# Miniprotein binders against q56419: the designs that were tried, part 3

Target 1, 326 residues: q56419
Amino acid sequence: MEGRTLEEVQEEVFKRHGVLVPKKELEDLAKALEEAGLLLTEKVEARLKEEEEKLKRERPMRLAGLSYPEGEREARAFLEAFRASYPGEGEEARVLLMPHLEPSRVPEVYGAALAALEKTPPPERIYLVGVAHRPLKEKAAALPVPFQTPFGPALPDLPALQALDALLPFELFNTPLAFREEHSLELPLFFLKGRFPEARVLPLLVARRSPELGEALKVVLRDFPGLLVLAVDLSHVGPRFGDTPLTRTLAEEARRRDLGFLERLAEGEPEAALAFLGANPTRIDGVEVVASLLPLLRERKGKVLAHRLDLEAPTLSAVGAGTLVL

## First folded at step 2 (miniprotein)

Design FA2
Fold by ESMFold2-Fast, scan of step 2:
Structure FA2 (fold): chain B 326 residues (1-326), chain A 93 residues (1-93)
Amino acid sequence: as target 1 above (326 residues)
Amino acid sequence: SYVIVTIRVDSPEEAEEALKLAKEIAEKLGLEVEVEVRVEDGEVKIVVIVEGDPEKVEEFIKELEEKLKEAGAEVEVIVLSEEALYLLELGKE
């Protein structure tokens, strides 16, 4: 949400949905959202501006002690446990597609990603492309600061980020606050930093399809070669995602959609992968990332190492996750 | 009934225990729960949105508050109307 008065919120709801919400309900909602950190009031905006200033120096860990261990030793053991959960061997990756959902839900999928990283020569830099879960001012954004991890800070590749910024028709460093709470970067970065401790990082978020980003990255990668990582989840099905309750048939369909998408990417046919999914981009959050990075994915053949549809029985919902090397 | 429970704890370890506890109590009572975790100024804030039968939701809140207050956590409860939930969903979009 943007910082708004109650009257502005009331007008917006009426304009979009033709419903006039009583002021008392908006006041109750504004209080609930402020306490939840969702509604931007003057107090919340002042706090967020303070956080934005802090983000000019570094990006702190947000999920340490929750999704992964905070201590270096415990984090290393955690990483090794995920690798051990995948019984196969990896393959060298020039492009890696890996998930960003809660790692403990799909340990074998993250294990497959770790296996691929073991077979990959240490890159000088990692182009880490995630999905924006908060609004961006532009189609894509980056944050040019150290990202803290249990393995030490992942340092930004400032020359490569500046080269990328110069080639884009919009300001790349446009929404620092979108990076404050962003698991699509933090969770993959934990695994990437654990395997490649000396690699610099370009932390990139895609909110909407940006062909300009893919074209610019193709140029930058020529001068600043590195590992390209697409941190994307696959199918989102069930009531938690605005869909019908999960059935066996719907789960099988989601699995077929995920694998069909990944297999077409593995053949070096990203346009065919997008066409296979049709006009349902909200069902796979990776659609906007793949559509943005077409020039980098064409004619690259590879292999699907793992796929899982993770089931949330209480919500009758599921999220697909996969590991693909190109 | 729809309720937002905000839980404030002093450490990631306490946050993990609180989050696990909330999920376990919700599962036991057959309630749907949505959880958001935030870290601000060394303080962990957990927001739990719970929906379901009013009697079960009341039982959930009582049990969660009792156990978390014993652990020294601060708990705030906000009850929302069904109409207010429509606006919460719009805010997330």
Scores: ipSAE 0.000, ipTM 0.201, lowest interface PAE 14.7, mean pLDDT 80

Design FA3
Fold by ESMFold2-Fast, scan of step 2:
Structure FA3 (fold): chain B 326 residues (1-326), chain A 91 residues (1-91)
Amino acid sequence: as target 1 above (326 residues)
Amino acid sequence: SKVYVLITVDSPEEAEEALKLAKEIAEKLGLEVEVEVRVEDGEVVIIVTVEGDPEKVEEFIKELEEKLKEAGAEVLVLSEEGLFLLKLGKE
């Protein structure tokens, strides 16, 4: 809280979450957190080094038994239930945009993605591009290890990852710890591995727009053809995301922004999609991913299969989710 | 216990009804409440701070939520514990 008064913190919490926190409670909390932080640093550093060493071998499941079933049989039944939640047929995807939020909240959106995967020929590899929820040392990163799933390990495509690394102006394998707790890769991968058990994967995270990543991927995809998956959520609105409480008007605006963004991507106009968001304020976490992958999205027409704005009533917040095939 | 109840409505008239209801329930249960009202671009947010006996505070929240749902008002309840978790998550 250095450089900020407790009055400023109290005002920010009220502005963003509509809550008044008594000054004494904030003072007591701030002091406890500051004093505890110094002692916790050594233990945190030791644990981070241990976890980094483990990540050199494999990436374990973190959300099994919570967001999806741990057992293979139960996991298969879970996939079929999600597919059944979408009443339509899919379309073949060369590029798939799908969500990464909690699947149970938007089953029909994940069902639409599964429908598209059913119409798509089995790829030799999947370029899975998610959003970094932790800082990366560079604009983007990858982790070249097996990712565990209930359907067995998703194996890395080491030749394709090395080809990508060679074309980038930065080290691709730069922040392994960012992959330890990363739902934007783990949740889509569960569905992708269930449908394409033999496909290898390139697990990629984007933190900031990297045009060099998109240019490098265009080259690598020519030599190592595969399915490109953008694992991104759409609008984030309400107090949970540092905004005012969600109103009916704000929910309608979020839905219109999401659909306007997706429709422009479906027309093969990703720059127009980004410009639309710039003119209409939004918290779409996929912006940096789309901005990085422009060369792969231009002039590629497709179809929006599903969209939902999911309401989290206890927090008066909402997250948009969609499925787009290109 | 201490709890904050945030009520979002689309009009000053709905806000007046919600505020009257909150005061009526609080008086019935012998609870003291602090109320703050914010108006932004046609939206009204009413913040009710209630403190006292945990059982009475819980009864206040349940009764207020039940009656406000009939009016279509959006209600968010934040406890002292919830605020602590929110602060930790924000950092």
Scores: ipSAE 0.000, ipTM 0.127, lowest interface PAE 15.8, mean pLDDT 79

Design FA4
Fold by ESMFold2-Fast, scan of step 2:
Structure FA4 (fold): chain B 326 residues (1-326), chain A 91 residues (1-91)
Amino acid sequence: as target 1 above (326 residues)
Amino acid sequence: SKVYVLITVDSPEEAEEALKLAKEIAEKLGLEVEVEVRVEDGEVVIIVFVEGDPEKVEEFIKELEEKLKEAGAEVFVLSPEAAEIWKLLGE
């Protein structure tokens, strides 16, 4: 008779805490079993409680030194290089759609976002809506703590977050651990904080379609005006995403699909954008975000500033990225 | 350096010739390649994975693409991302 397998521990932790623990972390914890005299499950739960307590104070950088520089001076130069990669001018944004994939793969797309931010008056707060890459206990979540960046901490807008929480039929601050490693917030935030260092932030994650979130945000934005940022990637194609290997034809279809989606959003027709995807099936990780935020996107016209399909050689896969101002 | 070369041809006979060519160029450059052949959207697709010295991999891609395009095949070359980024962003 032996203890639980790592897979069984991962499944039980997910059932209890709504979090998928990486196997590497479980392997590291298993190595401590003899020294601690604790069951692996107890060790994992103790570790998760400790991590959750730390997240009540701040959200540290996870991608510094990897996706962007740790130092403020180097980070500023890095950001300016991205702006320089986009040859066009931006346009003022009240709503900005920008990507959250690795910036170095689509520098001109992030450059277009920076161009739009340059034309945008500094907001008092930014509603940063990303995509949950880990399970949430509810359809959406927020973490009301400072998020560290090379440009200093991005401070939470506590009054606006509390107003939002009060309007939702679920607890907004429901899954702190989902924010421990979340590039859909961290990567856009790097650029947003660099451009608007004084703005407070509402860091929001969407896991599943939540019309209630869009309805509540429409009310909160009236009382707490700010910049709405949808940090979403577009088409996900290829084996890495459970799809067929990328071909030239499939890449062209993905590009046309992404642009058709963005163009309909730019016309202020988000329902038409979603219907277009339904007629032309694809995996766009922004679908649940757009579907949740319909009340904020209707009848708001704008412009697609950039689009690119990023190719991943080892997986024969691709991810679409775009910048849209509304 | 790691790359995937996607080769699309109209027939199994053309696929066999493309695969033979890829292996010959790899042998000449001292590279090992992994190949997979499948039928997708009514076309025969050859997937060639090659890993090795960046200069040799670049030469492999250049020569393979040039010769296959002369034969009328469609070639799609995918460049790798840094391994640390894949580890962080993919599970």
Scores: ipSAE 0.000, ipTM 0.154, lowest interface PAE 17.8, mean pLDDT 82

Design FA5
Fold by ESMFold2-Fast, scan of step 2:
Structure FA5 (fold): chain B 326 residues (1-326), chain A 91 residues (1-91)
Amino acid sequence: as target 1 above (326 residues)
Amino acid sequence: SKVFVVIDVDSPEEAEEALKLAKEIAEKLGLEVEVEVRVEDGEVVIIVTVEGDPEKVEEFIKELEEKLKEAGAPVLVLTEEGLRLLELFGE
């Protein structure tokens, strides 16, 4: 950190403006800046309080006009374009793994998810499990409010959320601000709401592995059956993620690691999938989600519908994305 | 436009040949290139950054890829993305 003395400030002003400012005026300025700092802190606290109050009523769209169209008609056309990008047939899903990265980067992967949703009977509720990109007070959290989408609000399943909360050893409805800007929920929800407009949702974030969440969800799903969606991205490789620049060899290895992970999940062997990643190191942001949901993934066989390793050319990096139905 | 060409080679000799090809093609097309050579665990990787007129960059990539394919050296071409409004990282 650069700590600037009054002498340094005086010299800087002289060099730039040719004026020698008296030390007393600089002292007065320093005091005013210190007082302004206190006021800015209070403004930040007030703004955070305002945002928390807004989140008690609804979760507004943050990525409308950026990652997807704001208008319903345009949003529908956008969603259908993604479906069209996948030439295959879907499979019925009881559990769906889909990505949450920018959809335009892997349209065929989102298209595969849409194909699976077409073959899936409309659920009464969707358990949407994403990855926390901001700290949570607990290992996991939920926000029990309507989430706005271009297709109308996705309503929370309050009875199911309350049943889940009652079974957990921590407060489920913690850290509302973590949901203000959370693409791992907002982007999958856009597609899910477009296909299942009547389904209620349980918007869940995992920050750290919570076996308690998986055990509780297994119980709640018996009383409140629904579609379980794991919104996770796969391998993260390259300098953007602290690794060496991407090469053909590293990209192919990342693809094999992603597919090996997904294939073991498709065989109903989630522990083997996690062990495979341990033996073949990779950064997958969905690891904590899968580790938390083990009881829901064991002995469920399925199919990998799509996989892609998307290149981020400016950083010589890549992110893996896949669609898996169980 | 600006692109990154990553060339995997099996030896320092192949690296020198690949670099020579890249420089010759760039010079022929009037393009500027920056080259970085990395050696790790016996593997040699060449990163060529080329910037210039889009049509000439396209021609550079096409010629380099064709000649390196004839030499048996695999090439990964990475293009600069357009405006990215959202960055999705596990930061």
Scores: ipSAE 0.000, ipTM 0.177, lowest interface PAE 12.1, mean pLDDT 80

Design G1b
Fold by ESMFold2-Fast, scan of step 2:
Structure G1b (fold): chain B 326 residues (1-326), chain A 81 residues (1-81)
Amino acid sequence: as target 1 above (326 residues)
Amino acid sequence: SKVYVFIRVDSPEEAEEALKLAKEIAEKLGLEVEVTVRVEDGEVWIIVYVEGDPEKVEEFIKELEEKLKEAGAEVTVKVEE
């Protein structure tokens, strides 16, 4: 009976705060509550606040030794290997769309992004916009702390972040726990920091479309110019994502949707790109990011450098990835 | 027979999916399961305890492992006799 109640508390905390509290901790807290006369929710909130306070100092690496090398020398060689995977030359980017999928799955796509960065003058700051994989208290969030990388910490651009926060109708620095485990920021940041070690960063997450974010960013970019990076994946198809097993027809549809979306963005027509997808039947990641950033993408023409649909053979599923320069 | 299934999770969405799948499969097979979360060596694990008819328990483990593996989750099974 009580064990089921504790599981309900765990589920409620998970839904409200995006944090999974170990059941043993909840059991220990419940025992302490009987002695101290405090509610379990109060104890859990205190612990979550402590973890949030730790994130106010820095964001540690989570994928070092897994998705990329931990050591600086090895990390540098890793970057050069990815660049070598793309035979073409890049184009200068004012806006870069790149994936956040596991890099080893699509090395040529990350290589294309690196090629574009090689042609791009070093920016003073990077506006890195990823996709929230955990619930946020608001439509978007940022974490204004150093993000650790094998190339040293990526420092936050505090004046630009504060200017952005001031222009938004909500607190930008919300839900710090959502940044604890967020590969849509960490994986692109590895490559960006390797190429632009002196650039400061605005690490931004979008959970739901926020037109106010795009309008505010347009104003901030005028006074704090920098490179805008959209870290998004494309189609997600197959059983892993709620479809039937991958077929030639489904793979062709995914490629058609990915490329149609990217080409319309390349023509400076982001509303047309969103309309082309309709109900988004192949589940293109980052639709909410593009929808939020419309003012920054309109009338900006560019080029699709790479696209791949990566097969996950064990699941008969696939994920699309691309590199777009605007 | 008693079995523990250990599922490593890296996100709330993975945890919710694992919890949902375990409960759905158990109900479908008429089994009683206990699901808990444990931190082991710095990693978060969803631990599913199932006890019952050996044939039904085997079906439960097979189906859960297959579906979670399809989702990219790490699964290990520990049998305690």
Scores: ipSAE 0.000, ipTM 0.140, lowest interface PAE 17.1, mean pLDDT 82

Design G1c
Fold by ESMFold2-Fast, scan of step 2:
Structure G1c (fold): chain B 326 residues (1-326), chain A 81 residues (1-81)
Amino acid sequence: as target 1 above (326 residues)
Amino acid sequence: SKVYVLIRVDSPEEAEEALKLAKEIAEKLGLEVEVRVRVEDGEVWIIVKVEGDPEKVEEFIKELEEKLKEAGAEVRVYVEE
């Protein structure tokens, strides 16, 4: 529309398509529109449709060369360095909770996840459940395409994804663009593919609690057994997240809250874990994932292998991360 | 030396200014930088990867951080061995 600012166009596109378009790209589009006489919103939407069509074929790496190495050999050395950063032994996992924040911030936590994967028999498939950082058309979504990694493409388990889709009251493959820039899947997948190169993957995102997803997954896992991975971060504390500046007391409170949550999950009591958070309010990333997967977490006992609250001194903020095996 | 500078921005305008500033300072110091935009935990981060002579890299970080903090941006720096 005439008179719209670039910021207003970016906001509209984000609300409709869940994509934040960089200002330079919008400026380039605005210049092209003046040359061609097309509306900016229409041009942006056309480009987003092109990107969506590309995502029907494959999901390219976005964080290679930044959060992990692009080359296979360098990526392998990187992964082994993370394993070496954790001095403990792992335990076999049927369900693994691991973080998805920048790995270099919490190497020992990712190392603990790697240790657990070393003790776990190679699964035929991995149910990788992350947190949607962009709006989804439905409560959850999946993208049924190969995800590129330095270790080769992680292939989708199409039969299992289709079985899941058939059991849900909504279309599972509903927001391809939400997967374009999704670190909650890409970062855990790097480690999972490195350890289980032959496993197929069900890449799933949860935006809002979906009990129907957990019920459907319980049915699908019976016919398509595999490793369930919850890729979730824990406490988000401080001004970066709209809260008060971090203090020693608030940091210790966040640590206790994270550990109380994880320990209740380790006892096979996910409802108690959620109730604990309700009694002790916090901004835990991944609450909606746990709430959606209750049927898969009940009566499964395990162990917290690692936990860290990573301080971000410039913003007086912190993010919690943990590794839990069930 | 290899260093990553993470810049949290609150608007597309701040992101463009940060990207432009990083490239201008790098060019002035004869450094090559790789600049990317990443969404982390619902926030937009400008990530600047810089490699080169340690003294020039240190000057790059100091100048970039000074100007971005003057503009009110949140900046994180971490070094990779």
Scores: ipSAE 0.000, ipTM 0.175, lowest interface PAE 18.5, mean pLDDT 82

Design G1d
Fold by ESMFold2-Fast, scan of step 2:
Structure G1d (fold): chain B 326 residues (1-326), chain A 81 residues (1-81)
Amino acid sequence: as target 1 above (326 residues)
Amino acid sequence: SKVWVLILVDSPEEAEEALKLAKEIAEKLGLEVTVEVRVEDGEVYIIVEVEGDPEKVEEFIKELEEKLKEAGAEVIVKVEE
């Protein structure tokens, strides 16, 4: 499964046809699949091992030139354009919930996050918690290396990461390859590094609810104070996510569901937020993150700064995004 | 009828064996097959699509599934009209 989640494999599709396939055509097909990375062969495994070794030193940019500009000057202008797309003022954050979907689809929502960061004193470190889009060997993972950005490398907070690892009942640094292609960390990090260039980062992924992660983080944050960022998207509706085509009614239901969830978090009631989703079921990838971080979210009141349901017309689907300050 | 067989593969040898079996059965039954490789939900599938007379297509699917299961391969079969 791990090799099958490679970016090169995910982008490659090949077709052949015939009623009697000669041996040479079978060999050509096998070679084409291997060249496309569709078969986990010796060559593909060698590339995976090489990439895993590289991840021991740094995490390179994967979305530069696609989701954000590669050059520092262009990246700065891009970031400021997002801030300008949000007409409101921010509010100081101790905890920030922001999206991780393609920024250009919800610019006002990322702009709201930037506004909150402007009102927030520069943190010594950022606890960046994203959602694993690849399997992890444990419920959660971290990668203790510099993450490249157009604003320079976001350096890991090694003492805080080591303190966290020591408190967990599992190996924290357990799945380096899961970080190779992870937009739930890369996209928020672009904005966070642009605003807080000196902050160290704890890049964390949650695959399944881990109450032990939340309990450990509560202890670590006492000794290593910093900004907690939950990089999560909200409702996922429509055929792209296994549902019926989006209608106006379903879109209104998704908006009410998202806002009901965020409003309960803003009241410092994360258990009530989760219970609300149980009564109003949806595909929110942030549920496992919130469920893991309950000790850090209880009794913290705040404000929902922005919310948008982004429509994907070609697929009749939608993804919710929001910015919440606690 | 049009039917496709989804075959989960993790090696070139497994892929070659699956394609060889599909070729042998198709030739025996005089059927035309199309092979498609698709990535979905993080898994890689080899899709063998077959179209023709309903009775021959059903026999093709049954023989292919039986032989692949004997070889230890994981298969998913579905019919599309």
Scores: ipSAE 0.000, ipTM 0.116, lowest interface PAE 18.9, mean pLDDT 79

Design G2b
Fold by ESMFold2-Fast, scan of step 2:
Structure G2b (fold): chain B 326 residues (1-326), chain A 97 residues (1-97)
Amino acid sequence: as target 1 above (326 residues)
Amino acid sequence: SPELVERAIELLEFAIEAVKLAKEGNPEVVRRAIEIVREAIELLREAAEGDPEDIRRAVELVERALELVEEAIRGDPEAIRYVIELAKWLIELAKRG
């Protein structure tokens, strides 16, 4: 209830539908809703306390058994199957753009990322930049603990993370609970750890564009060289994402916008890529990441290895995914 | 998160429009509307688990969904009973987390 009385709700239903809903039924529903709210609050408080304790030591797997296999052997076979889904050869990456969409929906796109990693010399560290799906206290955040994977823990690069923190105008380790459930880091990390088991990781989330983050990362990368990974999805189209139901025309427009964005990034023109999206309305969650990392993307030429617009037929919605090497 | 909550609202609004269309002779649309409502509830569960503020919004969205679905039904006591049963189901799901 947004300040409406039960009598007002009953009267409105009667006026609009000519049916009188018994007051007792509305009263029972109101009590049940209040009760549900209290139970959810108590449950959330208990879970947050448990997860906060765990996050002081490590970040546990959340999607194991759902998006990827929990066991190491099964996880290895799963990763190899994804590589096999892409028939092409990869190219060496200094910067890799890959999706964080459910992998089973776009196996060829993740396969292209694996192909690129296959051609890339093992980095000492990976700068893994994802999209915050929960609010952060600052524009960006990191969590400096081991992230569990079926291939063993991905260890944090503490010296590089501390150097980054020191260069930023805000505390980098500002929202640990935002990392409790974050698929934009967990899903790419599964693939990255499978290919580079010895690499340390800087797990970074961007909530809003932070030019300060890009400037600081450029400095840190000079002293702590590594692979930069942008874990971003492309167009989000349809009712599931606040847009109209998917049509052939809207699907073609989404593919054109995705490819136009990626191609401009491949030419080393990230400002042009952002401007292209601004002229062509779309819901790309990677915009804030690209806008934050401009200093790292300028003048770097590369290649689009794969692109797919994945259809969710029941909702008439679609999500674009791509692999780009710079 | 606020983003998941906003997406859940969008899906619920789409489901309500789908129910209105079903009353004009498209029975396939009813099943799809129910599936969309279920997906919205799962998104609300995910949002609620991470943030106490999302709990209040989840309760408010369930109340709003009930009101909007009631508004979509006309002159059918059985349909109104179904809306009430659906609301009770949403409440049960919220309790189960």
Scores: ipSAE 0.000, ipTM 0.225, lowest interface PAE 13.5, mean pLDDT 75

Design IF1
Fold by ESMFold2-Fast, scan of step 2:
Structure IF1 (fold): chain B 326 residues (1-326), chain A 81 residues (1-81)
Amino acid sequence: as target 1 above (326 residues)
Amino acid sequence: SEKVRLEIRVDSPEELAEALYILELLAKEGVEVIVYVEDPELAEELAKRLEEELKKEGVEVEVRVEDGKVIIVIRGSEKEE
């Protein structure tokens, strides 16, 4: 325990819980936890090194059997069910904004994305931009290996990735382990690979706004045209995100901010979308991605196909999700 | 009559140690501690090590692993003449 003495631990338990725990029991437990912690540290380090080496060859499925079916036939039926959950027609996308939230929570939003993909000619490659949920060594990263899906491996576009790396002031392939457990890429990729089985992919993560990324991508897209996908969630409100319990007023604010953000992007005004959010008080995670990709979003008009604020009743929290075609 | 239940989610040994102040209540009979460990193999090894060390120190304990959870049940020892 980080510099705490046994007596301090005992005093704190008494102060908070009114219970005086015998010193010997605390000593025995603390010793066992320290020894087990040392063993866990050694094994975690060995495991992470092993997984980093595996990631040099391929990125395995992590959410198969949990967020989507692992078998191809079942995966196809699952995909069709999501499309059916959206009653509207899609529109052709050159840029698609879609969520990375657990699909079962917002099926009509993923259905809207699928509707847009139905109207979109198969791209040669997909620039899939997600949000890093683990620290990156740089502002952005990519992993240049096949990503496994129930529909077969999504192959990396190595020439386009190398072209992008050459234009950036930092090493693009800088944090392989950040891709091991990354749902902001895996969940959208399931839908994208199911619709466009022949498309190659540039799997990209943004941790902090990187204007250099957007500038480099604008150049690369001229030589390597493809579909740009922003895999982002919108507002995050409530105690699960360090906020007060969800109220009608907070939910209304979250919806207003989500829709105002998306509508300004649909007008081809990404700077106005960012300015509308100001300090981003409802924690829209798409802000860093949009801020990085400004040159690709300006003057590109489109349409918001779907939006939902998904309520997580047990935590009195909510997450916004939307589909935007540009 | 409801048993005292404690939950810990561990990504590192530091997180487990940080939760020790809650685990201090383990002196009470029927206390159940659940530690969530991502890797099932690491969870089983951690569980075996914890059981060995706690029993070695004379603490009456049962440790189980279920679906990525390390369950530690501490029981007060009763002595008789």
Scores: ipSAE 0.000, ipTM 0.321, lowest interface PAE 11.6, mean pLDDT 78

